# Ledger of designs, part 22: VH-VL binders against Polycystin-1-like protein 3 (PKD1L3)

Target 1, 163 residues: Polycystin-1-like protein 3 (PKD1L3), of Homo sapiens (Human) (q7z443r523to685)
Amino acid sequence: TSLNMSTHQLTITVNVTSLEKSLIVSIDPDSPLLMTLYLGFQYQPNCTHFHLNITLPKDKVWQKDEEYTWVLNPEHLQHGIGTYYITAVLSERQEGAQQTPSLVSVITAVTQCYYWEIHNQTWSSAGCQVGPQSTILRTQCLCNHLTFFASDFFVVPRTVNVE
Below, E stands for the ipSAE of ESMFold2; O stands for the ipSAE of OpenDDE; V2 stands for 0.75 times the mean of E and O plus 0.25 times the DockQ between their complexes.

## First folded at step 14 (VH-VL; framework fv_levilimab)

Design z3 (at its last look DockQ between E and O 0.68; V2 from the best seeds 0.00; counts 0 for: pae E 3.5 > 2)
Fold by OpenDDE, look of step 14:
Structure z3 (fold): chain C 163 residues (1-163), chain A 119 residues (1-119), chain B 111 residues (1-111)
Amino acid sequence: as target 1 above (163 residues)
Amino acid sequence: QVQLVQSGGGLVQPGGSLRLSCAASGFTFSSYYMDWVRQAPGKGLEWVSGIYSGGSTYYGDSVKGRFTISRDNAKNTVYLQLNSLRAEDTAMYYCARDYWGSYRPFDYWGQGTLVTVSS
Amino acid sequence: DIQLTQSPSSVSVSVGERVTIDCKSSQSVLYSSKNYLNWYQQKPGQAPQLLIYKASTRESGVPDRFSGSGSGTDFTLTISSLQAEDAAVYYCQQYYSYPYTFGQGTKLEIK
């Protein structure tokens, strides 16, 4: 879904149904944008009321698809199962060749890292977490053990409101 | 108007050091990545290093551990410290701006600075 | 690292003729709808100049005879009608991931 960022902010609504998976938020602007994302649980956050925030694009990335991706691990979603709100506020319009209003696409997905637990003959996520370099294209798995790893990935329906 | 003016470079012996500078004007310097690209005589282009406004740095494998990129946003200048120079480092070194590193990279280049490493 | 391979390495063409230069990447440089690939022109004794960014968008001031196409791993720079001033070395470059990498270059000479 593409949105016109002619306004100063947008709100992403995500229903989180599991506390065991990480939430991936990907924002894809047509032109460079400096923005701050605020996370809220069961309320719409703002710059003065939020649980967590991040500024995009990220300063340290290895691939471009990481620049506007926010990885929220279960510990970041510790508030519980329910509706999370992410408000993206534009900080500044950057000088550039494109002076037209920027279109922004938003994708949300959930993912987790798993390994095959031989003794129980099942997949387990114990000792594993989704890394901050994860995107909607790839999952970075950070584990405290070595084994055969896999991941699941699901696009999560969201609602985006532009104010 | 956008300008990138380079300085530094010259002749140096193997194992020596040089510091290159690139002074920027005509744009909001802090809004751009700055990169260094080099070109050995008669050879192609090789990306050397890049730096984000926030200070994150990136290096090519051939220079990693020997070269250091830095920037002074107050002076609108990006630097490249060349240490432990080798003959294969002989090249024309260019600075270039890179808008957010994603959308409009390398649209302006410095005039180049020649680095010659020879005994 | 992403390797870029250009073809041909050199070519001699008459004025008015069509020229195509290919660039192949070892992995995709496409994300969403954006290809993170540039084309540069470098004339003797000069710094490179950006011609095309995002694989197909012409830089300001670049003549219409220059065009970029392709997606994913295969890209092409086309000069529809070669002019004498187009004699130069052309490079493709990916900026999808660090380290940034260039093709080996294509030397275009005028017959």
Scores: ipSAE 0.040, ipTM 0.701, lowest interface PAE 3.1, mean pLDDT 88
Fold by ESMFold2, look of step 14:
Structure z3 (fold): chain C 163 residues (1-163), chain A 119 residues (1-119), chain B 111 residues (1-111)
Amino acid sequence: as target 1 above (163 residues)
Amino acid sequence: QVQLVQSGGGLVQPGGSLRLSCAASGFTFSSYYMDWVRQAPGKGLEWVSGIYSGGSTYYGDSVKGRFTISRDNAKNTVYLQLNSLRAEDTAMYYCARDYWGSYRPFDYWGQGTLVTVSS
Amino acid sequence: DIQLTQSPSSVSVSVGERVTIDCKSSQSVLYSSKNYLNWYQQKPGQAPQLLIYKASTRESGVPDRFSGSGSGTDFTLTISSLQAEDAAVYYCQQYYSYPYTFGQGTKLEIK
């Protein structure tokens, strides 16, 4: 996972090694920023060429930790094992804000929901999916059964000053 | 100069309906979220409902299913439709400017509109 | 839901005195080094007015005698030299999660 900055644009690279885990991309600006993220597999995306996009802050959130979080499930990542690129393009700031430098921290994590399968005495992901309200602080598990659940994470924090 | 000018209140019987309006000026309305906050006579403040610039809506538990917030960006106006009104809904209703990511929700408030629910 | 509890419920003090009002949150409102808590002043017959946001940042036009402090779950509004015009009800409010919630209010009266 790496960062590349240029004028009003930020590139995040993520090497995906599993087609079964979900990718969580969390952006933490120190001041409110409006941005659009574009996803590409094995190429750098832009506003006209991408697999998937999202605008941040999200419109459908319940807590602040969800606001700048993009959850990419296995179906979003089925283009293959390899390098995914995320281009973040900054938009106009909220009206009335001072034009000051902004710090942007980026955290990427992978996660997966598990439950304990008693008959085989092992952890399994069958019937469970990482939900869209997941963040780097918590994993939403959407399951079709009621058993004990767990999740895991791998986190790579980075900070970039954006002007 | 930011202004929020409210209208639409009044006296209504239980089970009745009203629509409150809040007309905004002095800022780029379509870029801001808008909320309604109410205050029963002699009581504290209660958040009622909010609407994002993208149209997503949120409601307090006490009004969910009965109230509907909406916005018309061409008219710079936010609305609150009050249905199935109860005596407990009697309050001064304020509209307020909000932006979830701004750290300054409710930085400007309307003048208030009284809703009275009584037989 | 995040419940905010203010103390005291009311206070009566003289002009020129220092006043503190506390707000305790049932859950932390701190995320990414920012506290999602505001303070409002409401005078009789008026809408509330924003005083302090992010726990400690004064809104434009608010006199220097108002200050906010605290982090996480415990917050304080301080008026360092009370003026007669400061008689009002003061509310804390969290905007960390929906539903947004307010403290029950603290009535400040001039002796």
Scores: ipSAE 0.279, ipTM 0.709, lowest interface PAE 3.5, mean pLDDT 82
ESMFold2 (binder alone), look of step 14: mean pLDDT 93; pTM 0.950

Design z4 (from x1 with heavy chain Y111S, light chain S97W; at its last look DockQ between E and O 0.76; V2 from the best seeds 0.00; counts 0 for: pae E 4.8 > 2)
Fold by OpenDDE, look of step 14:
Structure z4 (fold): chain C 163 residues (1-163), chain A 122 residues (1-122), chain B 111 residues (1-111)
Amino acid sequence: as target 1 above (163 residues)
Amino acid sequence: QVQLVQSGGGLVQPGGSLRLSCAASGFTFSSYYMDWVRQAPGKGLEWVSGIYSGGSTYYGDSVKGRFTISRDNAKNTVYLQLNSLRAEDTAMYYCARDYDYVWGSYRPFDSWGQGTLVTVSS
Amino acid sequence: DIQLTQSPSSVSVSVGERVTIDCKSSQSVLYSSKNYLNWYQQKPGQAPQLLIYKASTRESGVPDRFSGSGSGTDFTLTISSLQAEDAAVYYCQQYYWYPYTFGQGTKLEIK
C-alpha cells in the first residue's frame, strides 16, 4: 500500500505472533528519502525512546530493493509477542530537493529459513537465521550447516498512521 | 548551477598509477551518490565505481581490486585511484552525480563532468 | 552482472520519421512499480546526457519527442519525429543491480 506523507513521520503498527520468525519491514519512497526508523514494543517509539533504530537507505546493498528494508530477527523481537510500533522520521527537507507530499509504500512480512531434518523427518530452523539482506522479494538464509534449504513468507497485516 | 570539474589523468605505462579528481559545486555534495563511468575510444559506456556519502563503495568487476573510489565531503570532491593500470583501462573517464538520498528528486546521473583521458601505453 | 542488449546497434533514419530503440535486460529492474532504467544521449566529443530516468520520466530540458516505455526487462526509447540534431549514440542503463551496467549503445544517423 502507498501512503501520502504530508508530514515528516509515520508509524507502522505490527502484531507479532511468533518469536521464531523474522520481521521484514519495507518502506519504499517514490523519491529517495533519508529516514530513521525506531522500534518500540507496546508503545510508540520516538528519537529518544526506542529499542532499536536504523537509518535508511542502507549504505551498502547488492540491489535497490534492499535500500529501504529493515530485517528484524528474533533477537531484535525478544521483548515478546504483541504489538510492535515502528516510527519512521524523515530528515529535514532541503530547498528545491523534494516537492511535498511524498508517497511512501509500506510492506511488512514475516519469514524464516528452514532445512529438512532427516532424523525427525520434518522441517527445522535450527542453526539458520534470516540474513540482513533479505527483502520482500527474497529471503537470505544464513546457516551454520549445509543442507537443502527453504523459506516461508507471509505478509503481515499492519496499520499505518501518518502524523 | 551544478558543475563537475575533473582533473588528473594522462599517459601512463602499464602497471602504473593515476589519481582522478572530480570537484563538485552548485549542490549539496554530501547528499549524493557519486559515480565514475568510463568509455574506451570508439566504445560504449562502462560503469566503473560508485560511492555513498557514508563511504560504502561499489566497483565494476573489471576494476575490482585495482581501483579505489573515495570522497572528501569537506572539499566536495570525489576521487578515483587507478592502480595496476592495463592497456584496456585506456578510456575517457567521467564523474557523474547520482541521486540525492536525503530529499532527492530521483534523477540519477543527471550531471556529468567534462571527462578526463587516461591512456595506458608502453 | 546484468546484461543490457540494445537493438538495433545502428540505424539510419530520415528527418521527421519515428525511431524506436529497444533495450532488453537479462534480469528485471522493476521494484515497487519503479523501473530503474535510464536512457542517455551522447553526441561526438561530449559527455553523455540523461534523457529518461525511471524508464519513462523525461529529464528536464529534453524535447517531448523523446519518450521511454517498458517495464521489467523490456524497454523502448522512442523519438516520435526525428530531428537533425538527434544524431547521436543512445545508451540504456540499469541501476537496480550492482554493478550498474550499460547497453552496448545504438548509433543513430540521419539520412
Scores: ipSAE 0.799, ipTM 0.912, lowest interface PAE 0.7, mean pLDDT 92
Fold by ESMFold2, look of step 14:
Parts: C-alpha cells; structure tokens; sequence
Structure z4 (fold): chain C 163 residues (1-163), chain A 122 residues (1-122), chain B 111 residues (1-111)
C-alpha cells in the first residue's frame, strides 16, 4: 500500500488476535527518511508516552528490506489481545528543498516458526523463535534443535491515518 | 555544488598501512551514507566499504578485518584506513556519496571523488 | 554475494545505431516496487558517472537516448541512437544486498 504523506507523522492501527505470533511492521518510504516509531496498546502513542520505540532506518542490517522493518515478538506484545497503535514520526522537512509529497508503503503481517514434533505428529513452536532479521519477504527462524521446521506468514489488516 | 576531494594515496610496501581521506562540501554531509569503491588498473569496479550516517560500517569480503572506514562529521570527512596491504590492493580508490536519509532518494553514488591511487609493491 | 553478470563484455557499434547492454542478478533486487539497480558510465581517466538509478530513472543531465528497463533479476541499458561521445565502459550495480556489487563492465567502442 502506497500512501502520500502531508504531515510529520502517521498512525498505524493493527488488531492483534494472537499472542503467540510475531508482528512484522514495514514502513518503506519512496525516498530514504529518518523516522521514529512508537508502540501503544489501546491508545495512540507519542514521543513522551509509549510502550516501545525504534528508530528507522536500522543501521545494522544484512539487506535493505530490513532497514524499515520492526519485528515485534510475543514478549513485546504482552499487553494483550486487541488494538495496537504505532505512531511514525518523520524527520522535519528540509528547508528550501523542493517540496513534494512523500510516499510510504505500509505492510503489517504476523508470522511464527514451527517444527515437526515426531512423538505427537504435530507442529509445535517450542524451541523456535522469529528472529530480528525477519522481514515481509522472509522469516528468520532461530531454533535450538535439529528437526524439520517451517514458518507461516499472514498479511493482516491495518488502518493508516495521516496527521 | 557537490564536491568530494580525496587525498592520502601513494606507494607503500606489502604489509604496510595508509590512510585515505575524502573531504566533502556542498551538501549536508552528516545525513549521507558514504562509501569507498576501488578499481585495479585495467579492471572493473569493486565496492570496498560503506558507513551509515548512524555509524554502522560495512566491508567487502576481500578487505574485511584489514580496512577500517570512519567519518568525522565536524570535518565533513570520510576516511579509509588500509592495513596489511597486499599487491592485489593496488587500485584507484574513489570515495562516493551514498543516499541521504532526510529527503534524499535511492540514488547511491551520484557523486564521486577524483580518485586516489594506491600502489603496493616492494 | 550477489553476482551481476553483464552481456556483452565488449561491443563495437556505429554512430546512430541502437545498443543494448544486459545485466543479470543472481538474486532479485526488487523490493516495495523499487529495483535497487543502477547504471554507470566511465570514460577513460575519469570517475564513473551515474546514468540510471532504480533500474529505469534517468539521472539529471543524462541525454534522453539512455534508458533503463527490467525488473527483479534481468535489466537492460539501452542507447537508442549512439553518439561518438558514448564510447565508455558501462557498469550495472546493485545496492539491495550487502555487500554492494558491480557487474564486470561492458566496453562500448565506436567503429
């Protein structure tokens, strides 16, 4: 989804229905932008009131799609099932530059890593975690055992409000 | 007017060290990522190293552990420290501007320095 | 590492003719509708100059006869009406995957 930005911030809302899956948030601008994201549960966060924050682009990445990706694991989402808000605050626009609307693409998804449990003949997530290098294109699975493993990936609905 | 002025090249023996400098002007240096690219005589281009505006550094496989990139935003200068030099490091070294994170575009290497020759021979 | 393979390695062409140079990446460089692939021109004794970025966007000051196309793994630089001044070495370069990599270059000569 591509969105024109006319303000210094936007708010993403997403409904989390499971506390077992990781939330992947991608905010990919059409031009490189510095931004800070703030997470809130059941309220709209700002720079002084939030549960978690991150500065993007990340500057310790393996490839470019990691730069504007926030991985929120179950421990980050312990506040409960329900509506999470993410406020993205963009850098102040450069004075004297040609003023054009900024385009950002926002994608939210959930993902979880599994392995095949031979004794019960079922998939389990015990001993596997979604890693910090995960993106909308791939799930990094960090497992502490040698079995067959897989991941799921579901793009989830979100609402974006430009302010 | 964007300008990248390089210095610090020369002749050095194998195992030696050299520091390259690239002084920038005409743009907001601190918001740009900066890179070094080299070209051996008669050969193609090889990316050597990059530094993010936030300070993270990246290296090509052939120089990792031997070269160190750094920047001084107060002096608008990016550096490349070349250690444990080998004959295959003989090349023209270019600094280049990567993209700007404020209001730039995905347009790496839109400006290049003039090049600095490094020759490694006994 | 991502390998970029250019074809041909060298070409000799007359003024006014159309020239195509291909670049194939070993992995996709497409993300969020952007192809992280540039083209550069390098004349003898000079630093490279940016021609095309994001696969198809012409840099300011680059003549209209230069165009880029392709997506994902397969890219093409086209010179629609070759001029004598276009004799140079042309490189493709990807900046999606670390480390950044260049194609081996294509030498274009005027006959």
Amino acid sequence: as target 1 above (163 residues)
Amino acid sequence: QVQLVQSGGGLVQPGGSLRLSCAASGFTFSSYYMDWVRQAPGKGLEWVSGIYSGGSTYYGDSVKGRFTISRDNAKNTVYLQLNSLRAEDTAMYYCARDYDYVWGSYRPFDSWGQGTLVTVSS
Amino acid sequence: DIQLTQSPSSVSVSVGERVTIDCKSSQSVLYSSKNYLNWYQQKPGQAPQLLIYKASTRESGVPDRFSGSGSGTDFTLTISSLQAEDAAVYYCQQYYWYPYTFGQGTKLEIK
Scores: ipSAE 0.232, ipTM 0.734, lowest interface PAE 4.8, mean pLDDT 85
ESMFold2 (binder alone), look of step 14: mean pLDDT 92; pTM 0.941

Design z5 (from x1 with light chain T57R S97D; at its last look DockQ between E and O 0.03; V2 from the best seeds 0.00; counts 0 for: pae E 19.4 > 2, placed apart)
Fold by OpenDDE, look of step 14:
Structure z5 (fold): chain C 163 residues (1-163), chain A 122 residues (1-122), chain B 111 residues (1-111)
Amino acid sequence: as target 1 above (163 residues)
Amino acid sequence: QVQLVQSGGGLVQPGGSLRLSCAASGFTFSSYYMDWVRQAPGKGLEWVSGIYSGGSTYYGDSVKGRFTISRDNAKNTVYLQLNSLRAEDTAMYYCARDYDYVWGSYRPFDYWGQGTLVTVSS
Amino acid sequence: DIQLTQSPSSVSVSVGERVTIDCKSSQSVLYSSKNYLNWYQQKPGQAPQLLIYKASRRESGVPDRFSGSGSGTDFTLTISSLQAEDAAVYYCQQYYDYPYTFGQGTKLEIK
């Protein structure tokens, strides 16, 4: 979904229904933008009140599509099941950041890494974690045992409020 | 600037215990995995343990069941509890910054502590 | 566990000469076209220092004479023109999977 930013910030609303999966947030601007994302649980965060923040694009990435992707693991979503809010604030240092309109596409998804557990004859996520290089196109799995076998991936409905 | 300052260590008898500390500064500590790596005298490097802020822990096989890694994000400190020490545990122990999970900076071990010597001898 | 084997274990080289150190992995450390392999330099009495990450990316502050190459299971650290200060032990390390593992090290001495 593509959105036009009328102001210097937008808010993404995501309902998290599992504490065992990671949330992938992808923000794709039509032009390079410097922005800070703030995470809140059951409230709309801002620059002074938030649980976690990140600045995009990332400085260190494996590939280009990681630049505007935020991976939130269960450890980051420890507040519980419910509604999370992500406020993206454009940096004033960015030329044109306050100019309208700015086209931004937002995608949210949940994912987890799985391996085949031979003893129980089932898929398990034990000892595995979604890596920070994960995107909406690929899942990086980091496990404390043998390599992972597969991952699930689900697009999560979100609401974007442009203020 | 990023700094890792270690403390603890020393001389202990076999079967004894020690606790190592690594105080971090200059970066968002809670966003990073932290690891311990050791080096026996005149030997190579051996990864010992790693931990993320959420409590996920990982251990080398040689220390499983004996060593415990932990962290206090409020104090920006990572710890390594060494129990049931053996002569072969004698080494310089280093803490190191692993990758930044929040920022997605996957450049593990870009910063190291100064090391803490652990000597296990009767 | 992923085992890393370096070669040679030791080498003595004159200043100005080219040096190559190999690191072989028991399994591939490649994912999504990126290699989870680091190279370190450790000088006597010091902690290791990161030289190369992602198999071929030079860490900030590392001289241009250092380079990393390879992919999958075979990696090489190259010093194009050895300097006196490059005398050290070099280690490769994989961070593809736990437990993290290091090569046995290569001691580089200056003739």
Scores: ipSAE 0.006, ipTM 0.561, lowest interface PAE 11.2, mean pLDDT 87
Fold by ESMFold2, look of step 14:
Structure z5 (fold): chain C 163 residues (1-163), chain A 122 residues (1-122), chain B 111 residues (1-111)
Amino acid sequence: as target 1 above (163 residues)
Amino acid sequence: QVQLVQSGGGLVQPGGSLRLSCAASGFTFSSYYMDWVRQAPGKGLEWVSGIYSGGSTYYGDSVKGRFTISRDNAKNTVYLQLNSLRAEDTAMYYCARDYDYVWGSYRPFDYWGQGTLVTVSS
Amino acid sequence: DIQLTQSPSSVSVSVGERVTIDCKSSQSVLYSSKNYLNWYQQKPGQAPQLLIYKASRRESGVPDRFSGSGSGTDFTLTISSLQAEDAAVYYCQQYYDYPYTFGQGTKLEIK
């Protein structure tokens, strides 16, 4: 939940058990912080070795709660089921030797969009994707058809290591 | 070309400690994950521990809290510290090469060391 | 933990015969169209050697008579036209999730 980033770096580990679902990583710092997140599959990433990165806060958002949210769709997670590592590196220009800790909260969750498949009388994800406006508060579903839809949302256990 | 040369085994009393070493050559050690696998006399194979290229460690349930895996990329060597040894830890211990995280050609345990015998008396 | 069960536990056959060894997983090891299961050969007094990776792919230097098949939870190692040097213990192993686990082994003897 709430973490101290006094070392300007932390590592989040998440065990992904399904690649049909999207992973949502939400960071809520108690003060504005510029940071870069690096994604690695089965290794701890850094600024020179990673699969994907993102800079937070996002420059273009539709709502405020999107600023510190990274949406990782199934395409981003196709490296396998297993342990994914996210290294968060704070960017801060420090003059004056202030050492006050920055408190951040981290939530990781998985979500998936569904629609009711009349033919098979079951829920399906075909033709639906989790969109970039998704947050821990809501799931944006981008579907190529007109149907009744729903989404699930599960908070996923994680381990955070500060280096 | 690829070699994994092990050392450090022997006879130890229950409760004792040993340190196993596995020296690697013929490949870029720092980009590979490394593992230890053991085999009790007359028994099958058991995965013991693994270490990622970045230093994250994992352990089997039977050794968690007693064994410590580590690596020194400058010396191309992986280590296994065996503490609080029990008779059930008597086995041949193998180091094995795992995943290359840089190129993603995942074929775990494609190369094995020659094995190091650890014997823990009754 | 994912349990792997091999059958048979032991088999004795003549040179030139065909042998199959089964490995059944307690959970699917299939992910993104790939099966995370390997086969190893261990000859007396030696370390194990990789034979087959990803269920069906032959490691470099492994003779054509070795082949792997199966998907999900059910896997088979087939040795066609056995040779005397094939006497060994054979293990399946999953690397789908931690802890990595091995089957209990199948001892192949030449009579």
Scores: ipSAE 0.000, ipTM 0.476, lowest interface PAE 19.4, mean pLDDT 80
ESMFold2 (binder alone), look of step 14: mean pLDDT 92; pTM 0.946

Design z6 (from x1 with heavy chain S31R; at its last look DockQ between E and O 0.47; V2 from the best seeds 0.64)
Fold by OpenDDE, look of step 14:
Structure z6 (fold): chain C 163 residues (1-163), chain A 122 residues (1-122), chain B 111 residues (1-111)
Amino acid sequence: as target 1 above (163 residues)
Amino acid sequence: QVQLVQSGGGLVQPGGSLRLSCAASGFTFSRYYMDWVRQAPGKGLEWVSGIYSGGSTYYGDSVKGRFTISRDNAKNTVYLQLNSLRAEDTAMYYCARDYDYVWGSYRPFDYWGQGTLVTVSS
Amino acid sequence: DIQLTQSPSSVSVSVGERVTIDCKSSQSVLYSSKNYLNWYQQKPGQAPQLLIYKASTRESGVPDRFSGSGSGTDFTLTISSLQAEDAAVYYCQQYYSYPYTFGQGTKLEIK
């Protein structure tokens, strides 16, 4: 989904139904755009009231698809199952900067890393975490053991409000 | 008007060191990634290093561990410290303005310095 | 690393003729409808000059005869009607992944 950002703020609403999976948030602008994301649970966050924040584009990336991706692990979603709000605050326009509104693509997804646990004959995520370099295109799995096999990936419906 | 003025470089022996400077003007320096690109005599272009305003740095494999990119936003200058120089490092070195990450376009390398020659020879 | 391969390595063309230079990447440089590929022109004794960015957007001041096309892994620089001043070496470059990489260059000579 692409949105025309003519204002300095947008809010993404996501229903989290599992505390065992990571939430991938991609807010990719058509043109480079400095923004700060704020996470809130059961309230719309802002720059003074939030649980967690991140500035995009990320300082250190290896590929462009990482620049505007926020990986929220279960520890970041410890507030519980329910509605999370992400407010993105854009940088102010400056002289010489792009004058046209920026088109922004917003995608939210949940994912987790799994391995086949032979002893219990089941898929397990124990000892595995979705890494910060994960994107909507790939899942980075960081495990404290040498064997992992697969990951799931589901696009999560979201609502975007532009203010 | 956007300008990138380079300085430094010269002749050095293998194992020696040089520091290149690139002074920027005509734009908000802190909003841009900056990069270094080199060109050996009669050869093609090779990306050397890049730096984010926040300090994150990137390097080509051929220079990792030997070269260091840095910037001083207060002075609108990007630097390239060349250590442990080798004959194969002989090249014209260019600084280039990458794209504006604050509110810009994916329009990297739109301005280049005039180049500075680095010659590594015994 | 992403490797870029240009073809041809060199070409000689008469004034007024159409010229195409191809650039192939070892992996896709496309993301979110943006191709992270540039084209440069370098004349002898000069720094490279940006011609095309995002694979198909012409840089300001660049003549209309220059155009870029392609997506993903295959890109083409086209000069619709070659002029004498277009004699130069042309490079493609990807900035999708670090390290950034250039093609080996294409030397364009005028017959």
Scores: ipSAE 0.847, ipTM 0.927, lowest interface PAE 0.6, mean pLDDT 93
Fold by ESMFold2, look of step 14:
Structure z6 (fold): chain C 163 residues (1-163), chain A 122 residues (1-122), chain B 111 residues (1-111)
Amino acid sequence: as target 1 above (163 residues)
Amino acid sequence: QVQLVQSGGGLVQPGGSLRLSCAASGFTFSRYYMDWVRQAPGKGLEWVSGIYSGGSTYYGDSVKGRFTISRDNAKNTVYLQLNSLRAEDTAMYYCARDYDYVWGSYRPFDYWGQGTLVTVSS
Amino acid sequence: DIQLTQSPSSVSVSVGERVTIDCKSSQSVLYSSKNYLNWYQQKPGQAPQLLIYKASTRESGVPDRFSGSGSGTDFTLTISSLQAEDAAVYYCQQYYSYPYTFGQGTKLEIK
């Protein structure tokens, strides 16, 4: 019997230059599209060889800009400074569906949470992490000193692009 | 063709409980998110609850903590358990098909059930 | 927490006239070129029916006289040549952010 030999996958390459910033990977398919992303450091990952994966769209989401957003914190990028590869593979498990190409757009960004450290008069990221509800439009900052923030400090999200 | 057939409504006293059912046919149920929407007599539409195919649930502020949405993909059925009912919960309750997350379009609520009346009265 | 405000709240018009119904969102429902905003028609004694999705795309089987326009926070449903069977309540609805919300409705009556 014949097989459809078309590969439904995309490769995204990101050069990580800082181990302190979080990477935001935003996928934007034209229509809802189930997929699995695989992360590799210095190699192209696949479904059997990867450091980390995620299935999109996410199941726990409050806004549409979160559905196809992968947040990779420094702990996820602990493998080093250098080139990371992301392989996005279309997962199709419907007997009537035909696996045809879909148009997708990809944006990557780098962000980090900062707060004003009053007695040093400087911005700091200590005790703060970029949260999983972050997107290219907004950064969720989760700080272990939130009650202290309400009294004498605050967080300032920042998003930048990487090449 | 797509059908959503509802059951389980009725008259109940404040503080009581009911379970609403919505049986689906004519489409691959497990690919679709599902929602409940209600309409109090003479009033507009209010979104009540939603359930993702993977099981995550969402609730409107007026019902969270009292209502529970669930689904049984083997029976092609979505449920809404209504607990601690209040007079203001009196409404026509509709189930609605949300969108297909696998190979669909962003067009929720393209099909609605016929509605099930819930009356909360002492 | 996105509030949708429709105007007018009701309108009474003759067959053949052009009708517009506006829907204003308290926050943008636009992301990545897509407006997560639908329009529904609800006839007396019936469940609502989808007319327009993604602000401007007509659902299959919906007559050409129905059209949607707008982006971000301001949206319009237009019926270009009103028919008697169009008497109904019309709702806009956002699905950008949970909780999903509806406008309060616009009742369209035929004179």
Scores: ipSAE 0.623, ipTM 0.814, lowest interface PAE 1.1, mean pLDDT 83
ESMFold2 (binder alone), look of step 14: mean pLDDT 92; pTM 0.941
ESMFold2, look of step 16: ipSAE 0.540; ipTM 0.793
ESMFold2 (binder alone), look of step 16: mean pLDDT 92; pTM 0.939
OpenDDE, look of step 16: ipSAE 0.842; ipTM 0.926

